VH-VL binders against SHC-transforming protein 3 (SHC3). Designs and how they scored, part 7

Target 1, 186 residues: SHC-transforming protein 3 (SHC3), of Homo sapiens (Human) (q92529r149to334)
Amino acid sequence: LGPGVTYVVKYLGCIEVLRSMRSLDFSTRTQITREAISRVCEAVPGAKGAFKKRKPPSKMLSSILGKSNLQFAGMSISLTISTASLNLRTPDSKQIIANHHMRSISFASGGDPDTTDYVAYVAKDPVNRRACHILECCDGLAQDVIGSIGQAFELRFKQYLQCPTKIPALHDRMQSLDEPWTEEEG

## First folded at step 17 (VH-VL)

Design m4 (from r6 with heavy chain W114F, light chain K57R)
Fold by OpenDDE, look of step 18:
Structure m4 (fold): chain C 186 residues (1-186), chain A 128 residues (1-128), chain B 110 residues (1-110)
Amino acid sequence: as target 1 above (186 residues)
Amino acid sequence: QVQLVQSGAEVKKPGSSVKVSCKASGYTFTRYAISWVRQAPGQGLEWMGRINPSSGTANYAQKFQGRVTITADKSTSTAYMELSSLRSEDTAVYYCAREYIGSIYNPSYETDYFFDYWGQGTTVTVSS
Amino acid sequence: QSVLTQPPSASGTPGQRVTISCSGSSSNIGSKTVNWYQQLPGTAPKLLIYSNNQRPRGVPDRFSGSKSGTSASLAISGLQSEDEADYYCAAWDDSLSGYVFGGGIKLTVL
């Protein structure tokens, strides 16, 4: 990824995730992100996706997803993906919407076949705590975005495997995702 | 509607090469990877390789490394699979398929990939 | 030999529940999601189950997938004559840096 890759996407907001992704299986994680996409899209006016009436969400998913934060919803943003972070900025790069360190990102989804224009990722930050952030990525761009995120994940994972002595065990890394976000004083 | 339309059946001699095309429509071609999968008569599915049409980067199964070339033409939204040094064992139906990236779990890099659309298949017969 | 292991055949009567197994390793099923493909005679494979247990649009709910450890399972409830097909499990394999398929199961409806 080098210095990172940048995409222009629409930010739709986020929804609180009340449970650690670590405590859930992969299928449940996927379902949570998909449900998050659905809920946020329904809440944001003008969001593209006549979500056909999905089956009512399971009680389980409803218990995991909390309140939505629709600040900046509908805004076109510059998304920069690197091994270090997902950086969300206004197109003029003057305002940072979010800067999620890769260590704080636990899960990403390119949506399901019915939500192909969306990417969702779960991150921890001081403002939203643990939240699923929803991006609208038109014209198939969602696959590029999720691909880039995946590449970033992969590179980090490989680095971990190459330097097992210097990096906390996978278990420790996973635990770190559950730790409260501490502002690294840069 | 997403469609993958493949070229017609081929009959080839041993030692020759075959190039199969897969024309994509109904979506942005550069946004999805294309995989090639073959199936010998009465046998199972075998992955051959993939290409990212945007970057042009291809990955191959080890078994076919050096003998298969997968390319993509963005201008025509067409992926190609060329297999050289054909043998009788290469007689098969060859499929192109669109890859979809689902979800990824960061700490372990658990990843979700699947083929959501398939071409109709191209029969390649290698006979002396 | 296929990287993922499937029984070569299975059978059932109409209305019966049939389970098809898929066995892999830590480098594939253990670390990646499992997909299932249905292949009717003389046709291209069709996505049946993705992401371990998700159904594409148009796939009946009588089809279900599950994954545990390095194994996956496809369950077909209320077996119908139209379900007679070959079924393949598939996953990405990190060690091979490629997709891998099971050997396929021929399901016969008796």
Scores: ipSAE 0.831, ipTM 0.899, lowest interface PAE 0.4, mean pLDDT 91
Fold by ESMFold2, look of step 18:
Structure m4 (fold): chain C 186 residues (1-186), chain A 128 residues (1-128), chain B 110 residues (1-110)
Amino acid sequence: as target 1 above (186 residues)
Amino acid sequence: QVQLVQSGAEVKKPGSSVKVSCKASGYTFTRYAISWVRQAPGQGLEWMGRINPSSGTANYAQKFQGRVTITADKSTSTAYMELSSLRSEDTAVYYCAREYIGSIYNPSYETDYFFDYWGQGTTVTVSS
Amino acid sequence: QSVLTQPPSASGTPGQRVTISCSGSSSNIGSKTVNWYQQLPGTAPKLLIYSNNQRPRGVPDRFSGSKSGTSASLAISGLQSEDEADYYCAAWDDSLSGYVFGGGIKLTVL
């Protein structure tokens, strides 16, 4: 069992997701997170790439996303990924911004090849209800982060058994004994 | 700009080994895993295995288990694939490719996993 | 052998819509995302479609992907002569614990 892995990333905010991810197909879930990244990035000064949407979102996508919450927008945070939770803290680790238990997280995305510096995840908590949380993870760090999230998902589910959905790329992130701490200051 | 540049063509005899290199540039090498895929003449693509450069952990397709070794050198940003006990049917173009993890659906652990950048390929000919 | 089944060839005329099929099983396409790769003659494969139906930057929107059950399709509308290439579907397969490609389909533009 691994103790978790910690990254320093930039928190951009979250946007409410008005439908259960379980009611949506995989491609729609991915499109929701891409749209969420786009909307939050447009609202936050200094976010990487003020991406212009080339096409308006579908009526279905527009009906699924609600209001954004930018309370901690633009803050560098400490993200700890373990089989128990995703924990978001201030840089001095004195204040918890969010703690999302794995049971409350339904979907995560490392962006797509043209938005490679972002990680989005959909989680429930008492403050934001179901929301898509956006992290900016520069210099390829997003792939480390999504890989660690994926490994945490699979390790928790199949703690003592081989999982049919296990992909090798996800398992070796938290099996590493020496994964260096990475600072990502904007 | 991301580039994967592979070593030059090789001509080998049956029973020998070949080691193909793949030098990465334009991104942080340890952030992305590298897969190896081969293509025999007139045939399709076949996944061989992969390496995580950060941890050095490799995984292999069962067909190649025991004959293939995939390694990475962080100091030179270079991945290697070595295939031993070569046979005529190992004649192929060998590609390295960068892995990308897209999205993951937690309840079923359905995972988006594909190759976004490819090397130019290395022709290995096993003859006689 | 190819775990994902594709017809070996297809053809079309410029301006037409062509659909390229890919058939799999519950251990791959039925439960995993499908990707498509284009390989022009003498070149390395290129990512064409990921996550079932998403296009990377630089891929024209006349390329589209879909999946239903254990089958996937790549559609090319407004066919152009430069679309003449080999096309591979691909997915992770849980039974093999490996990434699998279709056998490839050679598309000829008449």
Scores: ipSAE 0.605, ipTM 0.799, lowest interface PAE 1.2, mean pLDDT 84

## First folded at step 18 (VH-VL; from j1 with light chain K32N)

Design j5
Fold by ESMFold2, look of step 19:
Structure j5 (fold): chain C 186 residues (1-186), chain A 128 residues (1-128), chain B 110 residues (1-110)
Amino acid sequence: as target 1 above (186 residues)
Amino acid sequence: QVQLVQSGAEVKKPGSSVKVSCKASGYTFTRYAISWVRQAPGQGLEWMGRINPNSGGTNYAQKFQGRVTITADKSTSTAYMELSSLRSEDTAVYYCAREYIGSIYNPSYETDYFFDYWGQGTTVTVSS
Amino acid sequence: QSVLTQPPSASGTPGQRVTISCSGSSSNIGSNTVNWYQQLPGTAPKLLIYSNNQRPRGVPDRFSGSKSGTSASLAISGLQSEDEADYYCAAWDDSLSGYVFGGGIKLTVL
């Protein structure tokens, strides 16, 4: 992506993830995001669709998720997706809800065929540590959002593998000789 | 109530072309890509290509590159697949299907693409 | 010749457990998730398994998927007569920039 793509979506909140995504297989990561959506939706008054859990959470899934943070819950937000970051701001752009550099984002999910109005992503930041952030994206918009996130992941991935160079932060956290802390600080 | 409704069966002569339609309803057409898949008699499924209806961007399987053209009309929520220079080996049922993006892992960009809804199929028979 | 390899047929009796294999490469199953489609005779395919092992709503839990390296498996426990169908594995292939299917496997319930 060039300067980025901006969507207006609803921020539902986040829930702490107590294990590194690197330590989990793909299907378990998907299940964690699905459970995170369920828990945050149950906690947010007036969340659309009265989301129901399809399956009781396993003991494993329950042990991976921690406390939720519902600050800004239910607010319409401006989400900007670029190769550098996911930036979440209030509609008037006066408050930043979160700014997650791409290297700090490990996993994204657009829900599943029967819960299609959600996007969840796992990121690490100083305020929430590792958390799954939940977005409500109506009318099929979730597919555009997850597609844009996937494109950003792919472009960043190719930068690291095909012709790696030291990449200065574009007003975000610097890439350095240190290992990425989002995956190794579990 | 997502539906993909395809045009009717066709009988074609070798060397001609066929254009199959796929009308989408029950969802926002521009939000989902459409793929085309064919199945010759007694054979398996064969992916032909795809279109993003919003951008018009396409990807074609190598086997069909140069013979297949996939288009979409946003105003009618309809995707089309045209196959040219037909031969008897192109006799098949042609399906359209809606693509869905499930989950994506970073840093290795492992993704999940699948078809959650399929059209009923269009039988194309190529004979002299 | 299909990009993903499946045996051409399998059979079982009602109540049996049957496992259907699928072999790929690092550019498809090794890099992306495996999905499974069921095609009943005379009908369009339908999604059976996505994200390696997830079931859509309405698919019985006797269907299960797994993936290891560049290979995948679909298991059907408690086999029933309505499970007689063709089964296809599928995945996105990074090298071909396209979606690839296995050759399909005809499951016969005896």
Scores: ipSAE 0.446, ipTM 0.758, lowest interface PAE 2.0, mean pLDDT 82
Fold by OpenDDE, look of step 18:
Parts: structure tokens; sequence; C-alpha cells
Structure j5 (fold): chain C 186 residues (1-186), chain A 128 residues (1-128), chain B 110 residues (1-110)
């Protein structure tokens, strides 16, 4: 990724995630992010996607997803993806909406086949705590975005493997103690 | 509607090369990777490789490394699979398929990856 | 030999529940999601299940997927004659940096 890749997307806001992604199975993680996409899109006026009447969310998903923060919802943003972070800025680069360190990002998802224009990712930050952030990425851009995020994850994973302090499998087994988000002062 | 339309059947001699095309429509071609999968008669599915049409980046199955070349033409929204040094064992139906990236987990890089659309297949027969 | 292991055949009567198994390793099913493809005779494969247990639009709810450890399972409830097909499990393999398929199961509806 080098210095990172930048996309122009629409930020739709975020929804609080009340459980650690590490404590959930992959299918549940996926369902949470997809449900988050659905909820945020329904809440944001003008969000593209005639969400056909989805089956009512499971009680489980409702218990995991908290309140929405729709600050900056509908805003066009510059999304920069690097191995270090996902950086969300206004197009003029004057205002930072969010800067999520890659270590704080636990899960990223494209939409389901009915929501292909959306990307969601779960990150920890001081403002939103643990939240699923929703991006509208039109014209297939969502796949590029999720691909780039994936590439970043992969590179980080490889780096982790090269410095095996802990066997990845053990890391997955280690109940992610809610490590407080430490702002690494870069 | 998303469609992948492949080129017609091929009959080739051993030692020759075959190039199969896959024309994509109904979506932005550069936004999705294309995989090639083959199926020998009465056999299972075998992944051959993939290409990112935007970057040109490819991955090949080890079995086909050195014999397979996957390319993409952005101007025509067409992916190609060329297989050289053909053998009788290469007789198969060859499929192109669009890849979809679902979800990815950090830090394990657990990936949700699947083929959501398939071409109709191209029969390649290698016979002396 | 296919990287993922499937029984070569399965059968059931109409209305029956059939389960198709898929076994892999830590580098594929153990670390990535499993997808299932249905292939009707003389046709291209079709996505049946993705992300372990998700159904694409148009796939009946009688089809269900599950994953546990390095194994996956496709369950077909209320078996119908139209379900007679080959079924393939698939996953990304981290060690191979590529997609891998099971050997496929021929499902016969008796």
Amino acid sequence: as target 1 above (186 residues)
Amino acid sequence: QVQLVQSGAEVKKPGSSVKVSCKASGYTFTRYAISWVRQAPGQGLEWMGRINPNSGGTNYAQKFQGRVTITADKSTSTAYMELSSLRSEDTAVYYCAREYIGSIYNPSYETDYFFDYWGQGTTVTVSS
Amino acid sequence: QSVLTQPPSASGTPGQRVTISCSGSSSNIGSNTVNWYQQLPGTAPKLLIYSNNQRPRGVPDRFSGSKSGTSASLAISGLQSEDEADYYCAAWDDSLSGYVFGGGIKLTVL
C-alpha cells in the first residue's frame, strides 16, 4: 500500500458495538456489520439503497448494536487506507472525521449482495468507543475499499508473523481483554 | 444484470496453447477480481488462478504456475486465461467467475471470499 | 486430490434431511469462511451458500450451512428432486494463497 490509497466515499455515521469482535464468531461478526449497514442506511436520509424489507433483526443482533452516531452523516470524505490507519477527512483535508489506527480496527465487511455499495468496519476510538462505521462506496468502489482494507490487514498479519511474539492462534484464544485504547503518539 | 460471457469451445493439439476469454458486463469490470476454475470431465472443480483487473495483479495455483497466464483488458472488460503446453489432461470445461470480497477479520486475516457470478464455461478439448 | 475432503456421494428421499460434509485444515476452513456451490448437470456452478451460512437471494431456506473448526456442513431439509446435483465446498487457503475446492458430492434424490 505504500503511503496508502485514497478513496472518495460518503460517510454515513457509525453505530456502537457493545461486544468485542474477538468474542464472536466470524458469521456473527459479518451479521453485525451487515445489520449496522442496514440500520444506518435507514437512519440517514438520502442513503442510496432501497433496502428491501429485511427480515427483522435477530434479538441477538439488537442486543449487540447500540446507539447510532450520525455526526458527519452524508458527507463526502477522503478515505485514506494504509497499514497504519484508516483516515477519514473532509475533501479539503481540513477536518479529520476519524483516524482509526489499524490496531483498533477489528473487522471490515462489504455489504451483502443487496448492499454491495457499502463498507463497514469496526473500530475503537475515544469518541465512539467501539463502533461500526459505515461508508457508502458507489459504482463498485466498495470492493476496492474492502480490498484495500484487506490488503492492509494482510500486511499487518504478515508483519505479526515475522515477529511472532505470540502464536496467532493463541492470540485468537486470548480473550481480548478490553485493552484501553492507548493513543500511540506517533 | 451481471454477466460473464465466455468464448466458444476449443479443440487443440497437445503442446499447443489455448486462450479463453471472459467478457464481463453489468458492473464495473475493474472493481472485481476474476478467477478461473476448470473442471475435467466427471471431475471436480479446480481453481487455476485470479486477476485483479485494475492492478493486473495475479495469483496462480501452483499446479499451473508457468503454464497459465491470466490477463485483463480494461477497455473491453474482458479477462483472458491462456494455458500453454496443453496436455490431454487439460481437457476440461473452463469457467471464469467474479470474486466478491465479503468480510475480513483483523488481525488473523480471516477472509470471506466467494464467487458470486460464473461464466457459462468453455470446453477445451486436447486431442492428438 | 482436492484440498478439501468431501464424500463422493450422498442420497436421500424426497422430504428427507440430508447433510453434506466438508473437511479441511487450519489454513483453509480453519482460518477462512466456507462457501458452497451447487452444480446442476450440464451447467455452471452456482453460489449456494456464502460466508459459512449465508444464502444468496433466491436460495431456499431449506439450504443451510455451518462451520466448526476445520469442518463445514451443508444441510438440505425437505429434499426435492431438483436438488439432485453436485455440491462443492470451497474456501480460501492461506498457505496456498489461493482458492480451494472440495472434491464435490453427487447428491441423488431417490
Scores: ipSAE 0.853, ipTM 0.911, lowest interface PAE 0.5, mean pLDDT 92

## First folded at step 22 (VH-VL)

Design f5 (from m1 with heavy chain R31N, light chain K57R)
Fold by ESMFold2, fold request of step 23:
Structure f5 (fold): chain C 186 residues (1-186), chain A 128 residues (1-128), chain B 110 residues (1-110)
Amino acid sequence: as target 1 above (186 residues)
Amino acid sequence: QVQLVQSGAEVKKPGSSVKVSCKASGYTFTNYAISWVRQAPGQGLEWMGRINPNSGGTNYAQKFQGRVTITADKSTSTAYMELSSLRSEDTAVYYCAREYIGSIYNPSYETDYWFDYWGQGTTVTVSS
Amino acid sequence: QSVLTQPPSASGTPGQRVTISCSGSSSNIGSKTVNWYQQLPGTAPKLLIYSNNQRPRGVPDRFSGSKSGTSASLAISGLQSEDEADYYCAAWDDSLSGYVFGGGIKLTVL
């Protein structure tokens, strides 16, 4: 991945996630992000799929998602993906929308390839706590974006395995992703 | 238009090696991993391993560890699978397949993926 | 067991609903999503179901998938002659550190 890859994508907003991704199985994590995409898209005028029919979510999925934050909804942003972070900035680079350290990101998911291209990721940060962030990508770009995110996850994981004393153990990192932000983790 | 085009059929002697190519087009090669899957005559599908073309990271099925080498050439958008010390039971059709990424769990690096595009297959026959 | 088990064959008549099973373990189906592939005679496999129960575009809605515990099922309603094929379940397995396919099930349409 090197110094990072930058994409221009549409930020749709985020929605609070009321449980840690560590506490859920992989299939449930994917279902949560799919539901999050649907809810945020319905809340943003002009987003792709805003008028489509969808299946009602399960009661369990509904209970895991909290309030939406649409502060920057619908804005084109610069997304930079590196082994260190996901960095979201306004197009003029004057305002940082979010900067999520890799260890604060637990999960990333794509949308269905047959409707609208989306990428979602779950991260903790000081502003939104644990939230699922939704990106709308142009046709075909979503898989490029999630592929780059996956590459960043993989490269970070391999560095982690190579230098056990320099990089925290996987167990310690996983528990950090489940914690509320503290003075040490931010 | 996503396409995976594999090299032609091979006939090999026991103890030799074979290298099958898989040329990708119609997408950004380095953002998708490539898996190799084989199918012996009248048998089921058997996953052999995978490569992330950008990092060069590989995972091999335990059965093939030490005999299979999967590589990728970013400049030609081509993945390769080399199987060494061939035996008669390695006679099979060998497929490359593109991984479509559904979800990725960061802490333990787990990826939910499936194979959305497959090559046409390469028949490798190993006979004495 | 960490390997996915499918019965070797199944059959049905046009219009029937058939189900085919896939048994795994906690290291695969029990914690991972299940995918299904269809292989028509003489062709490469094709993705049929992903993420347990999702259909890619172009797959008829008479195909459905489900998962319970360490087992998964593929159901085909309104069976048609074109459905005669081999069907494979698949999932990642943590113990093997690899993607695994079931042994495959040959579905015959009578």
Scores: ipSAE 0.634, ipTM 0.759, lowest interface PAE 0.8, mean pLDDT 83
Fold by OpenDDE, look of step 22:
Structure f5 (fold): chain C 186 residues (1-186), chain A 128 residues (1-128), chain B 110 residues (1-110)
Amino acid sequence: as target 1 above (186 residues)
Amino acid sequence: QVQLVQSGAEVKKPGSSVKVSCKASGYTFTNYAISWVRQAPGQGLEWMGRINPNSGGTNYAQKFQGRVTITADKSTSTAYMELSSLRSEDTAVYYCAREYIGSIYNPSYETDYWFDYWGQGTTVTVSS
Amino acid sequence: QSVLTQPPSASGTPGQRVTISCSGSSSNIGSKTVNWYQQLPGTAPKLLIYSNNQRPRGVPDRFSGSKSGTSASLAISGLQSEDEADYYCAAWDDSLSGYVFGGGIKLTVL
């Protein structure tokens, strides 16, 4: 990915995730992100997602998803994807909406067949704690965006496999996702 | 509407090569990977490989490694599958399918994807 | 030789509930989501279930998927004549770095 790839997308906000992704199975992780897309889209005025009457969310999903933060909702942003981070900025690059280090990102979803224009990812940050961030991707970019995120994940994973002695074990890496975000005072 | 339209039926001799095309429409071609799957008569589905049309990156099933080449032409929104050194056992219906990426888990790189649209299939017959 | 194992055939009468099994290993079903495809005679496969238990638009709710451990199951409730088809389970396999299918099961409606 080099310096990273940049997309123009719409930020819709985020919703708190009350459980560690590590503690969940893959199917549940997927369901959480898809439900998050649904909830945030419903909460954001003008979000194109005419959500057809979806079945009521399961009690389980409702217990895992917390409050929404709709700060910056509806804004067009520049999303830069690299092996280091997902960086969300205003198009003029004057304001950083979020900078999520790759180590803080546990899960990403390209939506379901009914939400093909959306991408969601779960990240930890000091402001939102653990939250699922929702992106509306115009012009069919959603699969390209999730693909790029996947490539970033893959590259990091390959690096881990190549240098197992220098990189924390997978288990340790997974545990690091559950650790409170401490600003490394650089 | 998303459509994958494949080339017509092929009759080939053993040892020859076949190139099947899959023209995509109704979506941005470069945004979705394309997989090739074949099905021999009366048999099950067999995954052959995939391509990311944007990057040109490919993955092949081990069984077909060295014999299959998957390519994509962005200008025509067309994916191709070429199979060389054809054998009678290669007689099958060949399908292209669009991949949809569902979810990815970090750091283990667990992935979820499925085939949401399929071509109509191309019959390739290998006979002496 | 299919990496995922399915019975070769199943049958049921209209209105019955039929369950189709799919068995794998830790490198596929055990760690990945399972998809199901329906193939009607003479047609291309169609996505029936994705992500273990999700239905695409247009798939009736009488179709349901489940996964447990290294096994998956497709249940068809209220079996109809139109359900006569081949059904394939599928998943990504980490050990093979590729997509794998079950052998397929032919469902007959009696």
Scores: ipSAE 0.800, ipTM 0.888, lowest interface PAE 0.4, mean pLDDT 91
Fold by OpenDDE, fold request of step 23:
Structure f5 (fold): chain C 186 residues (1-186), chain A 128 residues (1-128), chain B 110 residues (1-110)
Amino acid sequence: as target 1 above (186 residues)
Amino acid sequence: QVQLVQSGAEVKKPGSSVKVSCKASGYTFTNYAISWVRQAPGQGLEWMGRINPNSGGTNYAQKFQGRVTITADKSTSTAYMELSSLRSEDTAVYYCAREYIGSIYNPSYETDYWFDYWGQGTTVTVSS
Amino acid sequence: QSVLTQPPSASGTPGQRVTISCSGSSSNIGSKTVNWYQQLPGTAPKLLIYSNNQRPRGVPDRFSGSKSGTSASLAISGLQSEDEADYYCAAWDDSLSGYVFGGGIKLTVL
């Protein structure tokens, strides 16, 4: 990824995730992100997606997803993906929508066949706490975006495997995702 | 319409190499990974590996590590699978398939994906 | 031997409900979603079910998937002659760092 790859996408907002991704199984994580996509798309006017009549969410999913934050919803943004972070900015780069360090990102989803134009990822930040952020990525770009996120995850994971002494153990990495957000005093 | 069109049947000698092509159309080639899956006669499906056409990144099944090479040509929207040191056991139908990434878990790099489109298959016969 | 285990064959009569099983381990089905593929004779596999229980467009609702623990099941209700095919379960395997298939089951419609 080098300095990172940049995409132009639409930010749709986020929805709070009330439970740690670490405490959930993979299938549940996937379901949470898909549900989040659905909820946010329903809430944001003009969001592209013929949502098929969705089965009512399970009680479990409903208990995990909290309130939505639709600040900046519908805004075109520049998304930069690197091994360090997902950086969301206005196209003119004057405003930062979000800067999520890779360490704070637990899960990413490329949606499902019904939501192919969306990418969702779960991150911790001081504003939204733990939230699932929804991106609209049109024209098949979503798979490229999720692929890039995946590549970033992979590279970090490989680094961990190669240098286990320098990088927190998997357990520590997972634990860090459950820790309260501490602003790294840069 | 998404299509994956593979090259024609191959007959090879043991010890030789085969290169199968998979031409993609109907979508942006670089946006989706391509996997290769083979099926020996009367046998099940066996995953061989995958490539991200955009990055060129590859992942191979351990069984084929060192013997399989998966490549992609962006200019022609074509993925390739080359298998070397062919054996009779390599006689199979080889499929390319488009990968759809469902989700990824960061801490362990757990991935979930499926194959939403498949090529028609290429028969490779290895015989003396 | 396939990483995921399926019975080699199943059969049913038209209109019957048939269930196909798939068993794995904690490194695959136990921790990952399961996909199902249908392969008609002489054709390439086709995605039938994704993410345990989701149907792609064009797949009839008589096909359903489920997962519990390290096992998954494909149910076919109202069995039709055109359902005669091989069915494969599949999942990512963490231990192998790769995609794995079941051995496939041949479904015969009597």
Scores: ipSAE 0.849, ipTM 0.908, lowest interface PAE 0.4, mean pLDDT 92
Fold by OpenDDE, fold request of step 23:
Order: C-alpha cells, then sequence, then structure tokens
Structure f5 (fold): chain C 186 residues (1-186), chain A 128 residues (1-128), chain B 110 residues (1-110)
C-alpha cells in the first residue's frame, strides 16, 4: 500500500459496540457489522439503503450494539487506508474526523448483497470507545475499499509472521485491542 | 446487470497451453477480484486461483502453481486464465467467478468471501 | 479427494425436508464462513447461501444454512422438483491458502 490509498466516500457515523470482537465468533462479528449498517442507514437521512425489511434483530445483537454517534453523518470525506491507519478527514483536509491506528481496528465488513455500497469497520478511539464506523461507498467502490483494508490487514499479518520476536503474539495483539485507552496524563 | 462472458470451447493437445477469457460487464471491473474454478466431467468444483484486477495481485492453488497464469486487462474489463503443459486430466469446464469480500478479522486475518456471479463456463478438452 | 467432505447423494420426495452435510477442519470451516452453491444440470454454479446462513436475493426461504464447529449443513424444506441439482459447500482454507470445495452432493427428487 505504500503511503496509502485514498478514497472519497460518505461517512454515515458510528454505533457503539459494547462487547469485544475477540470474545465473539466470526459469524457474530459479521452479523454485528451488518446490523450496524442497517441501523445507521435507517437513522441517516438520504442514505441509499432501501433496506429490505430485515427480520428484527436478535436480542443478542441488540445487547451488543449501543448508541449511535451521527456526528459528521452524510459528509463526504477523504478516506486514506494504509498499513498504519484508517484516516478520515474532510475533503479540504482541514478537519480530521477520525484517525484509527490499524492496531485499534479489529474487524471490517463490505456489507452483504443487499448492502453492497457500504463498508463497516470496528475500531477503538477515545471519543467513541469501541464503535462500528459506517461508510457509504457508491458504485461498487465498497469492494475496492474493503479490499484495500484487507490488503492492509494481510500485510500486517505477514509482517507478524516474519518477525515474531518484534511483534506481540497473536494473543497479545488481540489483548491490545481490548485494552482501554489510557489517557496519557500529560 | 452483472455478467461474466467466457470464451468458447477449446480442443488442445497434450503439452500445449490454453488461454480462456472472461469479459465482465454491468459493474466496475477493477473493484472486484476474479477467481477461476474448474470442473472435470462428473467431478466436483476445484479452485485454481484469483486476481485483483486493480492491483494485479494473484493467488494460486498449490496444485497449479507454476502452470497457471491469471491476468486482467482493465481496458477491456477482461480476465484471463492460461494453463500450460496440458494433460488429459485438465479436460474440464473452466469457470470465472466474481469474488465478493464480506468480512475480515484483523488479528488473525480471517476472511469471509464468496462467488456471487459466475461465467457460463468454457469447455477445454485435452486429447491426443 | 475434496478437502471438505459431503455425502455423494441424497434424495427426497416433493414437500419433504432434506438436509445436506459438509464436514471440514479447523483450518477451513472451523475458522471461516461457509458458502453453498447450487448447480443445475448443464449449468454454472449459483450462489445459494453465503456467510453460513445468509440467502442472496431471489433464493427462497425454504433454503437455510447452518454451521457448528467444523461442520456445516444445508437444509431444504418443501422440496420441489426444481431443486434436483448438485450442491457444493465451500470455504477458505488457511493451511492451503486457497478456496476449497466439498465433493458435491447430487440431490434427486423422487
Amino acid sequence: as target 1 above (186 residues)
Amino acid sequence: QVQLVQSGAEVKKPGSSVKVSCKASGYTFTNYAISWVRQAPGQGLEWMGRINPNSGGTNYAQKFQGRVTITADKSTSTAYMELSSLRSEDTAVYYCAREYIGSIYNPSYETDYWFDYWGQGTTVTVSS
Amino acid sequence: QSVLTQPPSASGTPGQRVTISCSGSSSNIGSKTVNWYQQLPGTAPKLLIYSNNQRPRGVPDRFSGSKSGTSASLAISGLQSEDEADYYCAAWDDSLSGYVFGGGIKLTVL
């Protein structure tokens, strides 16, 4: 990925994820992100998601997904994907919406066949804690975006395999995703 | 509508090479990976490899490593699969398929993807 | 031999419920999602189920998928004559660094 790949997408906001992704199976992780897409799209005016009336979410999913933060919802943004981070900023680059270090990102989804224009990813940050962020990526761009995220994940994983002494064990990597952001008391 | 249209049937001699094409339409070609899958007569499906048309990145099944080459032409929205050193056992219907990436788990690089659209298939017959 | 194991054949009468099994290992079904493909005679495979239990648009609700441990299952309720086809389970395999299929099962509607 080099210096990273940049996309123009629409930010739709995020929804809090109350449970560690590490503690969930892969199917449940996928369901959470898909449900998050559905909920945020329903909440944001003008979101293309003619979502077919999905079955009511299971009680389990409802217990895992918390409150939505729709700050910056509907805004066109510049998304830069690298092995280091996902960087979300205004098109004029004057405002940073979010800068999620790759180590803080646990999961990403390209949606389902009914939500092909959306990408969701779960990240930790001081503002939103653990949250699923929703991106609208039109005209099949979502697959390119999720592909780039996947490539970043893959490269990091390969680096881990090549240098096991310098990088925390998989268990440590997973644990670091669950560690609370210690505010460096400056 | 998304369509994958493959080239016509091929008859080849042992030791020769075959190149099958897959023309994509109805979507942005560079946004989706393409996989190749074959099926011998009366047999099951066998994955051969895949390509990201945007980056040119490829992944091959170990069985075909060194013998298969997958390429993509962005200008024509066409993917290609070339198989060399053909044998009678390579007689099969060859399919291209569009890959859809569902989900990825970062810590272990667990992936979820499937083939949402398929070409009509290309019959390749290898006979002396 | 296919990496994923399926029975070679199954049969049912119209209106019956049929279940097709798929067995794998920790390197594929145990850690990855399972997809199902339907192949009608003389046609290309079609996506039937994705991500263990999700149906694409146009697939009837009488088709359902499930996964547990290193095994997956496709259930067809209200079997119809048009369901006569080959069915394949599939998943990514980490040990092989590739996509793998079951051997396929031929479903006959009697």
Scores: ipSAE 0.855, ipTM 0.910, lowest interface PAE 0.4, mean pLDDT 92

